# Ledger of designs, part 35: VH-VL binders against Ubiquitin carboxyl-terminal hydrolase 19 (USP19)

Target 1, 103 residues: Ubiquitin carboxyl-terminal hydrolase 19 (USP19), of Homo sapiens (Human) (o94966r282to384)
Amino acid sequence: LAFVKNDSYEKGPDSVVVHVYVKEICRDTSRVLFREQDFTLIFQTRDGNFLRLHPGCGPHTTFRWQVKLRNLIEPEQCTFCFTASRIDICLRKRQSQRWGGLE
Below, E stands for the ipSAE of ESMFold2; O stands for the ipSAE of OpenDDE; V2 stands for 0.75 times the mean of E and O plus 0.25 times the DockQ between their complexes.

## First folded at step 20 (VH-VL; framework fv_reozalimab_arm2)

Design j1 (from h5 with heavy chain N59D; at its last read DockQ between E and O 0.84; V2 from the best seeds 0.00; counts 0 for: pae E 2.05 > 2)
Fold by OpenDDE, fold request of step 22:
Structure j1 (fold): chain C 103 residues (1-103), chain A 122 residues (1-122), chain B 110 residues (1-110)
Amino acid sequence: as target 1 above (103 residues)
Amino acid sequence: QVQLVQSGAEVKKPGSSVKVSCKASGYTFESYAISWVRQAPGQGLEWMGGIIPFLGTADYAQKFQGRVTITADKSTSTAYMELSSLRSEDTAVYYCARTYEFGDSEYYFDYWGQGTTVTVSS
Amino acid sequence: QSVLTQPPSASGTPGQRVTISCSGSSSNIGSNYVNWYQQLPGTAPKLLIYSNNQRPSGVPDRFSGSKSGTSASLAISGLQSEDEADYYCAAWDDSLSGYVFGGGIKLTVL
């Protein structure tokens, strides 16, 4: 997966919040995996708008979105949660510094 | 500290199967793939395949497709490699390795198990 | 038959600079990152260089990697006796959908 609609902002000096705009995520088969220099969103969705952009894919297709981060994070302190309309990912910075962007 | 500890040496007869285990520790098991690489005596390294533990799906080298099965148990942070229809040519040291994967462009093994010697002889 | 091509052996004296080569194709080295592994006698391989020229922690800066086109090179400066080992280049191969290694180079320190 090359791209998924998202935005991000820095929440104070220690965190970056990423919003991934995909609806109807299957929580049981989806997860965000954190490593020191990247995170990976693995998900299935019934979002018709999203699926229409990916011909040949369906609600049981597992999508993988990997993001190489500008700076290092603390994987164990990162979190994510699913909402009806998006995935919220909270990245804990390893160093308190301005990123100027996600990637 | 990241560690991969493999099961002990195996001696097998031709036509049999061998299953090698690799217990991972020191990191979040689901966050990294596990690959298997073997090395025949006096020969080079050969990639057999890898698995992403969270997905449970494995990729295999074409040479071993249909004969090798790679699995992962998230509850025990253990990966397995089962090779069937063993031949004398399968005599080798088998390594598991933690695999960093970012797309296909970045793919490397940053930590290795100690290796498991598998000997296939009549 | 290894997909990536390496000379079978190389040698140098302590303190010398040694360069070992790795030749591939557009489907592997040409399009993907090259990694290098060091294997001391009787031991498991260890990651020496990743992503063409990055060193893991603990790897001395006298080891360096480079890539150009479909070829890669590992340079060892200030050669030491402890550097005597086998060295393997490796990369993902798009055409094979798999990871491939070079044949390995046996480096002897004279």
Scores: ipSAE 0.881, ipTM 0.956, lowest interface PAE 0.5, mean pLDDT 96
Fold by ESMFold2, look of step 21:
Structure j1 (fold): chain C 103 residues (1-103), chain A 122 residues (1-122), chain B 110 residues (1-110)
Amino acid sequence: as target 1 above (103 residues)
Amino acid sequence: QVQLVQSGAEVKKPGSSVKVSCKASGYTFESYAISWVRQAPGQGLEWMGGIIPFLGTADYAQKFQGRVTITADKSTSTAYMELSSLRSEDTAVYYCARTYEFGDSEYYFDYWGQGTTVTVSS
Amino acid sequence: QSVLTQPPSASGTPGQRVTISCSGSSSNIGSNYVNWYQQLPGTAPKLLIYSNNQRPSGVPDRFSGSKSGTSASLAISGLQSEDEADYYCAAWDDSLSGYVFGGGIKLTVL
């Protein structure tokens, strides 16, 4: 799995927001896939700083980052958005309660 | 409500090919891989290969490399397995299965299709 | 030959606890999670145990799995007549880059 800088916080009792700090993501080939208790970020990037962390990789390399979540989510209600410098992921909790952490 | 519905039974001659379909419903199709597993009469289970629909990338068991093609159509949520150069030994029930994969160590089939009987004779 | 070794059959009496074994290697069970599938006569396989010892929803807690080194076990407590089935262990094999099944164990409830 790829190394990615990230953080997260709970946005009220119903959501968790995850920020993934990868620049220059190729939108057409990148996606977040949600399952009942995990998500997978699949991405390509042209960011030279990121690629230096992964010898032998380049802009056409498909990277994968998977996170097993502390609690269940509603996959079809989760969203993601690519920005210039990061990916924002919003997880919809299945049960409205505090998790106390992402994983 | 996760469901995998396979195409109907096939009777084939040696040397021909067969293409079995597997229509998925009740979940986000791209979030899981689909594997194909066969079972000859009275025998055990044998993994043939699988596909990750988002990537379109298929992996094949070494035994079937060169004879099997696994594809997926995201627009119809359907996976396909085509086995060519059929022999009598290919007579079996062919199952599709939804594959959960996580990290380097977790890999299993949590939902199975009903199976498609393929008979290769004469 | 199956990569994972299971005895071809096992038996027990109603109410008994039965343990079904599976032997592999460092490239499969030793490095990867073990899963168990139940196949009732005339039906598709069903996931019974995943990730060594996890039960899917709807599988009774009298089914349990464990793993030690390159070997795995499925235990069935309180045997019932409907437990008569074939049981397969399975795991990803790193050397083969593929998923491998045991040969299957036919469990008879006497």
Scores: ipSAE 0.588, ipTM 0.879, lowest interface PAE 1.8, mean pLDDT 91
ESMFold2, look of step 20: ipSAE 0.561; ipTM 0.875
ESMFold2 (binder alone), look of step 20: mean pLDDT 93; pTM 0.952
OpenDDE, look of step 20: ipSAE 0.874; ipTM 0.954
ESMFold2 (binder alone), look of step 21: mean pLDDT 93; pTM 0.953
OpenDDE, look of step 21: ipSAE 0.857; ipTM 0.951
ESMFold2, fold request of step 22: ipSAE 0.583, 0.557, 0.474; ipTM 0.885, 0.879, 0.851
ESMFold2 (binder alone), fold request of step 22: mean pLDDT 93, 93, 93; pTM 0.955, 0.954, 0.955
OpenDDE, fold request of step 22: ipSAE 0.747, 0.739; ipTM 0.930, 0.929
ESMFold2, last read: ipSAE 0.533, 0.544, 0.490; ipTM 0.876, 0.878, 0.866
ESMFold2 (binder alone), last read: mean pLDDT 93, 93, 93; pTM 0.954, 0.954, 0.952
OpenDDE, last read: ipSAE 0.722, 0.738, 0.880; ipTM 0.926, 0.929, 0.955

Design j2 (from h5 with heavy chain N59D S105T; at its last look DockQ between E and O 0.82; V2 from the best seeds 0.72)
Fold by ESMFold2, look of step 20:
Structure j2 (fold): chain C 103 residues (1-103), chain A 122 residues (1-122), chain B 110 residues (1-110)
Amino acid sequence: as target 1 above (103 residues)
Amino acid sequence: QVQLVQSGAEVKKPGSSVKVSCKASGYTFESYAISWVRQAPGQGLEWMGGIIPFLGTADYAQKFQGRVTITADKSTSTAYMELSSLRSEDTAVYYCARTYEFGDTEYYFDYWGQGTTVTVSS
Amino acid sequence: QSVLTQPPSASGTPGQRVTISCSGSSSNIGSNYVNWYQQLPGTAPKLLIYSNNQRPSGVPDRFSGSKSGTSASLAISGLQSEDEADYYCAAWDDSLSGYVFGGGIKLTVL
């Protein structure tokens, strides 16, 4: 499992936004998989700074980051987007309520 | 809502092979692993192996290594198990099961197919 | 001789509490989560308890699981005739790099 720098915030009563700070994500080999109370980020990256933190790894290494969530989500309504500097994940809450934290 | 529907019963001769299909519906196919478990008549459950469809990586029980091939086709949401060099001891019901895995700590089968009977006899 | 050991059978009367045991080792139950499956006659197995003590939706709270050291237990309170089935414990085994089941226990409700 990879550790990644991240933060999150609640966007109204129905969503949580997660930012994952990994640069140079290989979009064609990277994906976020959603389940009812977790998600998995699977990624490859060319970022030399990230790769130096993981000796023996390279741009072809597949990294995995999994998060068990505090409450249930609707997997089919969750989305993700890759940018140059981060991954934005939007979680759709199953019930409108404040979570008070991601996990 | 989650369903795993397996292919029909098969009768095979010793030395041949069998390929059982498992069509998944009601969930995002790529988000879960699929495992294969068999049960000989009057016997217990025996794990054969499993696959993560997104990665295409399969794990096999040592007993079946070299005889079993587990694959997945994401475009049809279907997993396959092929067992070669069949013998009479391979007569069993073969189940596919949706596998929840999380990190290296959780691994279990939350939904099962109906089973496929494979009979190996002359 | 299965990797996980269960008694071959157990019985009880309606309303009673029955405890079903499962014994393993440090490479399986000692290091990994225990799951329980119920198999009614002529049907596919069904997940009954996962991750030692969690119940899937639709499983009555009469079913409970626990784990201590290299052993696990399934308890069924308020026993009912429909509880008559085979019960399997299961866990990942690190030394075998594989998932292992107990031999199964036939529960009879008298």
Scores: ipSAE 0.518, ipTM 0.861, lowest interface PAE 2.0, mean pLDDT 91
Fold by OpenDDE, look of step 20:
Structure j2 (fold): chain C 103 residues (1-103), chain A 122 residues (1-122), chain B 110 residues (1-110)
Amino acid sequence: as target 1 above (103 residues)
Amino acid sequence: QVQLVQSGAEVKKPGSSVKVSCKASGYTFESYAISWVRQAPGQGLEWMGGIIPFLGTADYAQKFQGRVTITADKSTSTAYMELSSLRSEDTAVYYCARTYEFGDTEYYFDYWGQGTTVTVSS
Amino acid sequence: QSVLTQPPSASGTPGQRVTISCSGSSSNIGSNYVNWYQQLPGTAPKLLIYSNNQRPSGVPDRFSGSKSGTSASLAISGLQSEDEADYYCAAWDDSLSGYVFGGGIKLTVL
């Protein structure tokens, strides 16, 4: 998975919030994995619009989206949550610095 | 601190199977792949395969496909490598290693187990 | 026989700068990051360089990696006796869909 519709903004000096726009995420089989220099979104979705863009894939297909970050994060302090229309990922910066972007 | 602790030495007969364990600690087990690399006496390193614990999907070197099985138990943070139909050429030290994977372009082992000696002899 | 080619041995005197080469192809070094591992006698390998030229924490800056085309190089400056070890280059190989190592170089400190 090369790209998923997303946006991000810096929340204060020590956090970055990422919004990933995928609907109907299966919470039981989906997760965001955090490492020092990247995060990985692993998910299944029943979003027809999303699946149409990925021929051969279905509701039980596990998608993997890896994002290499500009700066380091604190994996244990990062969080994520699922909503009906998106995934919200909160990245905790290892250093309080302006990123200027996600990647 | 990150640690990978492997099971003890094994002595096996040709045709049998061996299952080596690798218990990981000091990091989130699901966040990193685990790979297995072996080294025959006096020889170089040879990648056998790897697994992504969260997905449970494993990749294998073509040489070992059908004869090696790599698994991971998330509940115990332990990875396993089972090699069947053992032959004398399988005599080697087997290493597990924490694997950083970012696509296929970045792939490396940043922490290694202590190794498990497997001896195959009649 | 290794997919990546390394000279079998190298040597240097303390304080010397030595360079270890690694030759590959377009399907491995040419397209993917190169890593280097150090294996001291009787021990497990250790990551020395990752992603062509990055040093893990704890690795002295006298170790450096570089990559050009389908070849990679590990440079060791200020050679020390404790640097006597085997050194392996490695990379993912697209054609094999697998990770490949060089044959390894035995570095002797004279």
Scores: ipSAE 0.855, ipTM 0.949, lowest interface PAE 0.5, mean pLDDT 96
ESMFold2 (binder alone), look of step 20: mean pLDDT 93; pTM 0.953

Design j3 (from h5 with heavy chain S105T; at its last look DockQ between E and O 0.90; V2 from the best seeds 0.74)
Fold by OpenDDE, look of step 20:
Structure j3 (fold): chain C 103 residues (1-103), chain A 122 residues (1-122), chain B 110 residues (1-110)
Amino acid sequence: as target 1 above (103 residues)
Amino acid sequence: QVQLVQSGAEVKKPGSSVKVSCKASGYTFESYAISWVRQAPGQGLEWMGGIIPFLGTANYAQKFQGRVTITADKSTSTAYMELSSLRSEDTAVYYCARTYEFGDTEYYFDYWGQGTTVTVSS
Amino acid sequence: QSVLTQPPSASGTPGQRVTISCSGSSSNIGSNYVNWYQQLPGTAPKLLIYSNNQRPSGVPDRFSGSKSGTSASLAISGLQSEDEADYYCAAWDDSLSGYVFGGGIKLTVL
């Protein structure tokens, strides 16, 4: 998976919030994995619009989206949550600095 | 601290199978792949394959396909490498290694187990 | 026989700068990051350089990596006796869909 529709903003000096726009995520089989220099979104979705963009894939296909970050994060302090229309990822910066972007 | 602790030395007969374990600690097990690399006596390093624990998907070097099985138990943070149809040429030290992978472009082993000696002899 | 080619041996005197070469192809070094591993006698390998030129924590800055085209190089400045070891270059190979190592270089400190 090369790209997923997303946006991000810096929340205060020590956090970045990422919104990943995928509907109907299966919460039981999806999660975000955090490492020092990247995060990985692993998910299944029943979103027809999303699946149509990925021929050969279905509701039980596991998608993997890796994002290399500009700066380091604290993996253990990062969080994520699922909504009906998106995944919200909160990245904790290792250093309180302006990123200027996600990647 | 990150640690990979492997099972003990094995002595096997030709034609048998060996299963080596690698228990990981000090990090989130599912966040990193685990790879297996072996080294025959006096020889270089040889990549055998790797697994992404969360997905349970493994990839193997072509040389070992059909003869090696790599698995991971998330509940115990342990990876396994089973090699079947053993032959004398399989005599080597087998290493597990924490693997950072970002696509296929970045792929490296930042922490290694202590190694497991497997001896295959009649 | 290794996919990546390294000279079998190298040597240097303490304080000297030595360079270890690694030659590959477009499907490995040419397209993917190169890593270097140090293996001291009787020990497991250790990551020395990753992603062409990055040093893990604890690796002295006298170790440096570079890559150009289908070749890579590990430079060791201020050679010390404890640097006597085997050094392996490695990279992912697209054509093999697998990770490949060089044959390894035995570095002797005279």
Scores: ipSAE 0.851, ipTM 0.948, lowest interface PAE 0.5, mean pLDDT 96
Fold by ESMFold2, look of step 20:
Order: C-alpha cells, then structure tokens, then sequence
Structure j3 (fold): chain C 103 residues (1-103), chain A 122 residues (1-122), chain B 110 residues (1-110)
C-alpha cells in the first residue's frame, strides 16, 4: 500500500507518536497490530478521496499498511485510537533513546 | 514464551478428511500468519499454505489447492488445517508454524508446533 | 524433486568448520531472502537463520548464513555433537507463488 499520509514525532525518550490521516475509518474492522520492530495498520474506509487513489477498491476492501521501525518497541505497551480524521498510534520504545526518525 | 500446541495424532482411512488444530499463545495472535508444513516419513519439509488471522485470508500451495482448507478462530487463538480426500501418500507429520511476513520481502517461520502425525491406512 | 538443491549428507568432526550448500534459481534464491531451519532427530524444525544472514535470539554465533547469486551457504564453526541434525534451506519462489524448501542435508558429527 502506497500513499498513506502520515507524520510522527518523538514524545520524550520513551515514546513515538504516529498520526495516520485516513478519514471515515471503520472502527469495528480496523486495527493496529504491533510486533517487536514494526506495526501494521489494517483498515477499511468509506472516504471517497482515499478510495479513488486505489482503483478497484471500495468500502469493504481491507487495506494493510506496514512500517518497519528504526528501533525496538514493547508491543504490549503500544496503543492506538481512531478519531474522525486520523489514527493516532503511540509506540513505546524498548530502550529509552532518541530515534531521530520513525523508520 | 511463544507456543504453538497441536491436536493429537490421527489414524484415517483413504477418502476421508482430517482437521488439525494449532493453538497459539504468548503473542498477539492476529499479528502473525500461521503456515502449515508437512513431512512424510523419511522425507523433507513441504509447505502447504497459510492464513493471516485478522484478514481471514488463506493461500495454498498449488499441489494442495482444492483439497486443503486453512482457517483461524481469533477468539480462541487457534488455526486449523483440513485436508480432504486423503490418500496413503498424505501420511505425514503436519506442523503449524508462526509466520513472520512483512510486505512482499520477508517470509519465514520463527516458531513451530510440536507436529501432528496423520496416518492414512486401510 | 526439491526446487532447492542440497546434497543429501555432510559430515565433520567436533571443532571443525562445516559449510552446507543450497542451490536455487533466479525465481527463488536469486530474488528472495534465504532462510535456514534445523531439525534435530525426532523434533520439530527450528528457525536457524533468516533473511540470508540474521540469527534469531538464542542461536549461537557459530552459525552463519550467506548468499551469492542463486546459491546460499550455512556455515557452522566449532562443530559440536549436538549439531547433528537435518538442515533445510528455504525461500519464497516467485514463479510458483509459494514457499519452497531444499531436500535437506543430514549432518553427521563423527
């Protein structure tokens, strides 16, 4: 999956926050899965602008966006939540250190 | 402590079906695929297919397409493999394995179940 | 017939370095990562090397992997009697759209 709008920032030495800009996300079928050095956003959306970027896709298409991280995280301490216009992901770093970038 | 625990040995007649279970623990079940690999007596390893539990999407090796069904139950963290129209050459040990998959670039089995022996005989 | 070719057996003595080979094609080893699995007698396989040359936690550093062209190698230095096992190379094959294993090499420690 290409063209997923996102940004990120470090929140102190222990966390990274990632914002993923997808509107009209279906909360019941969407989830973020965390592993030791990556996360996967799995989602459905009804946003017409997003769907037009992906020919042949519709509101029941399941999309998958994976990011390999610069450093290790603690998967069980990571969280996510959905808002009206985006997904907020909080990554808990395994080692307190500055990453200098997400990937 | 990632663990995959499989159901017990089966003895089956030709033409019947077998369903093997694989219960996962020690990790977030939906985060990894589960693959099935078999090994006939004295033979090598053979990939049968796999499933991504969150998506419910299974893929199959060409050799087994039409005879194998791989499913997952997220509520019990259990994957299943059902092989139908059994023949004597299906006598083998059947393994489930946790599959690390990332994009289309990485694919490998980092944890394995203990294996389930299926014997097909008259 | 295995898609990936391995000799059926190899041997070595304790303390020796042994190299185990695996030969494939452009559709598998030539284009995709190689992984190695160890199977001790009577047990399930175990991941030994992933993504050509990476060791999982708990695998001793005397195991190493490499790949060149359409061939891959597993090296075991400081050979020990507990290394007696079957060793399988494996990779995704683009033309078959599936995961393929070598036929396995039985390593005997004399």
Amino acid sequence: as target 1 above (103 residues)
Amino acid sequence: QVQLVQSGAEVKKPGSSVKVSCKASGYTFESYAISWVRQAPGQGLEWMGGIIPFLGTANYAQKFQGRVTITADKSTSTAYMELSSLRSEDTAVYYCARTYEFGDTEYYFDYWGQGTTVTVSS
Amino acid sequence: QSVLTQPPSASGTPGQRVTISCSGSSSNIGSNYVNWYQQLPGTAPKLLIYSNNQRPSGVPDRFSGSKSGTSASLAISGLQSEDEADYYCAAWDDSLSGYVFGGGIKLTVL
Scores: ipSAE 0.532, ipTM 0.858, lowest interface PAE 1.9, mean pLDDT 91
ESMFold2 (binder alone), look of step 20: mean pLDDT 93; pTM 0.954

Design j4 (from h1 with heavy chain S105T; at its last look DockQ between E and O 0.87; V2 from the best seeds 0.00; counts 0 for: pae E 2.2 > 2)
Fold by ESMFold2, look of step 20:
Structure j4 (fold): chain C 103 residues (1-103), chain A 122 residues (1-122), chain B 110 residues (1-110)
Amino acid sequence: as target 1 above (103 residues)
Amino acid sequence: QVQLVQSGAEVKKPGSSVKVSCKASGYTFESYAISWVRQAPGQGLEWMGGIIPIFGTADYAQKFQGRVTITADKSTSTAYMELSSLRSEDTAVYYCARTYEFGDTEYYFDYWGQGTTVTVSS
Amino acid sequence: QSVLTQPPSASGTPGQRVTISCSGSSSNIGSNYVNWYQQLPGTAPKLLIYSNNQRPSGVPDRFSGSKSGTSASLAISGLQSEDEADYYCAAWDDSLSGYVFGGGIKLTVL
C-alpha cells in the first residue's frame, strides 16, 4: 500500500474526519471505498514529489491506501470529497462513542 | 442483507463452454472481490480464481489458467465465470463467493452464492 | 492432492470436545491467516472461522480456531448432532499465488 500523509479527529460522538494530503489527484479515477471496519483510498496523482517517493510509478499508476479502523462504521453513511490540496473523508460511527484514535 | 444469486443449472457437451453469472446485492459491489470455487460430486472445494471489480483485474488458479475467464459488470453488480473446453471432470457445483481482502495476508469468503450445477455429458 | 492436509474423517459423541487439524507449509499457513469453512449436507459452504481465530456473527463460541507454525486447529466443544458436516481449512499460498483448501474432513456425530 502507498504512504500518504494524514491526520484525523473525532467530530462529536457520531463521526470521525480523516484528512489525506495528496496533491494533483485525478478526481475521475480516485475513490474511497467503505466497509464495516475499514476504508480504502484508491487514487492516481500527477504530484512529482509523491511519484518520486515511488520509483517505477507514474501518473497512470493506481495507488491504494487501506486503513483498518478501531471500531465499526456505517459504510452507506460515510462520505468523501476532494478539496484543493487534500481528500476529506467522513466516517459515520455505528456506535455513538469515543474511539480515542483512528486505528 | 448481502445476497449472491447465481444463474441456473446447465447441461453441456464436452468441448463446449459455460458462463455462470453471480448477481450481488446488499453491499457496495466495488468494495469486495468475487471468487469462484467449484466442487465436483463427492469432492472438496477448489478455488478457481477471483476478480476485484474496481480494478477489473482477475487472478486465476494455475490449474485453470487459459481455460477460465472471470469478469465483472459494475453497472449490474454481476460477476461472471466462463470455463471453456469442457470435459467430464468439469462436472461440479460452481459457487461464487464475496471475498474480503485486506493487505497481503487476509483473504476469505464471507458470503456464498447458492451454487450452479454444471453437468458435462454427451 | 491437497496442498493443506486434513484427516479424511473424525467422529465424536454429543457433549465431547473434538479437535480437527490442518497441516500446511511456510508458503501458506506459515505466512498467511487460516480460515475455516463448514459445509452442511446439501448446502453451500459457510465461513466458520476467519483470520486464524475470529468468529463471524452467528457462529457459536463453542467453535474456536488456533494456529501454530505451519499447522492450524479447529476445536468444537460441546459437540451437537447438527455439527455433523464437512470442515475445510483454507489459506492464501504465496508460492502458488492462489487460495488453497484442505481436502476436507467429514465429522460424524455418533
Scores: ipSAE 0.509, ipTM 0.866, lowest interface PAE 2.2, mean pLDDT 91
Fold by OpenDDE, look of step 20:
Structure j4 (fold): chain C 103 residues (1-103), chain A 122 residues (1-122), chain B 110 residues (1-110)
Amino acid sequence: as target 1 above (103 residues)
Amino acid sequence: QVQLVQSGAEVKKPGSSVKVSCKASGYTFESYAISWVRQAPGQGLEWMGGIIPIFGTADYAQKFQGRVTITADKSTSTAYMELSSLRSEDTAVYYCARTYEFGDTEYYFDYWGQGTTVTVSS
Amino acid sequence: QSVLTQPPSASGTPGQRVTISCSGSSSNIGSNYVNWYQQLPGTAPKLLIYSNNQRPSGVPDRFSGSKSGTSASLAISGLQSEDEADYYCAAWDDSLSGYVFGGGIKLTVL
């Protein structure tokens, strides 16, 4: 995946929240992996609109979206959760600094 | 601390196969790929292939395709490299390495196993 | 025979600045990040430089990497006796769909 619809904002001095807009995510087969300088969203979705944009893919296709971060995070302190329409990713900054953006 | 501990030395006959293990610890196993690199005596480093544990799919150097199998067991945080149809030229030290990959542009090995010596002789 | 080309040997005296070269092509160094590995005698390789010029934790700042076009360079300032080792450049190669190493250079500290 080159791009997934998303936005982000800084929550206080030590966190960044990322919203990834993908509907009907399969929670059992989807997850976010955190590393010091990036995170990886791995997911399956039944979202027809999303799948139409990815020919040859289906509901059982595992998508991978890697995001290189501007600044370092604390992988073990990062979290994610699924909603009906998006994935919320909370990144814990390694340093309390303004990022000015995700990437 | 990140550690990769490999299985012990192997002595094999030509035509046989060898399976080397690499147990990872100190980090989330699924978050990083594992690669295998070998080094023949007095020679340079040679990439054999790598696997992304969470997907279970491996990439192989063209030279080894069809003869090497790389697998990963998430439950034990262990990666394996099996090389078949061994020949004398396969005599080498085999290393596993934690692999950071971001697409194909960034790809490097930040932690290495201690190496496993595989000797192929009649 | 290696996809990336390195001189087979280099030498320097303690305190000297030495530069190790690595020559590739548009499908590897020209398009992907270059990494450098140090291999002390009888040991496993160690990551020395990643992503052209980044140093892992624990690597002294006297080691530096650079890249220009299809070539890369590792510079070692203030050469020390413990720097005697083999050094390998490496990069992903798009045409081979695989990771490639240089032939390695043996650095001797005189």
Scores: ipSAE 0.867, ipTM 0.952, lowest interface PAE 0.5, mean pLDDT 96
ESMFold2 (binder alone), look of step 20: mean pLDDT 93; pTM 0.951

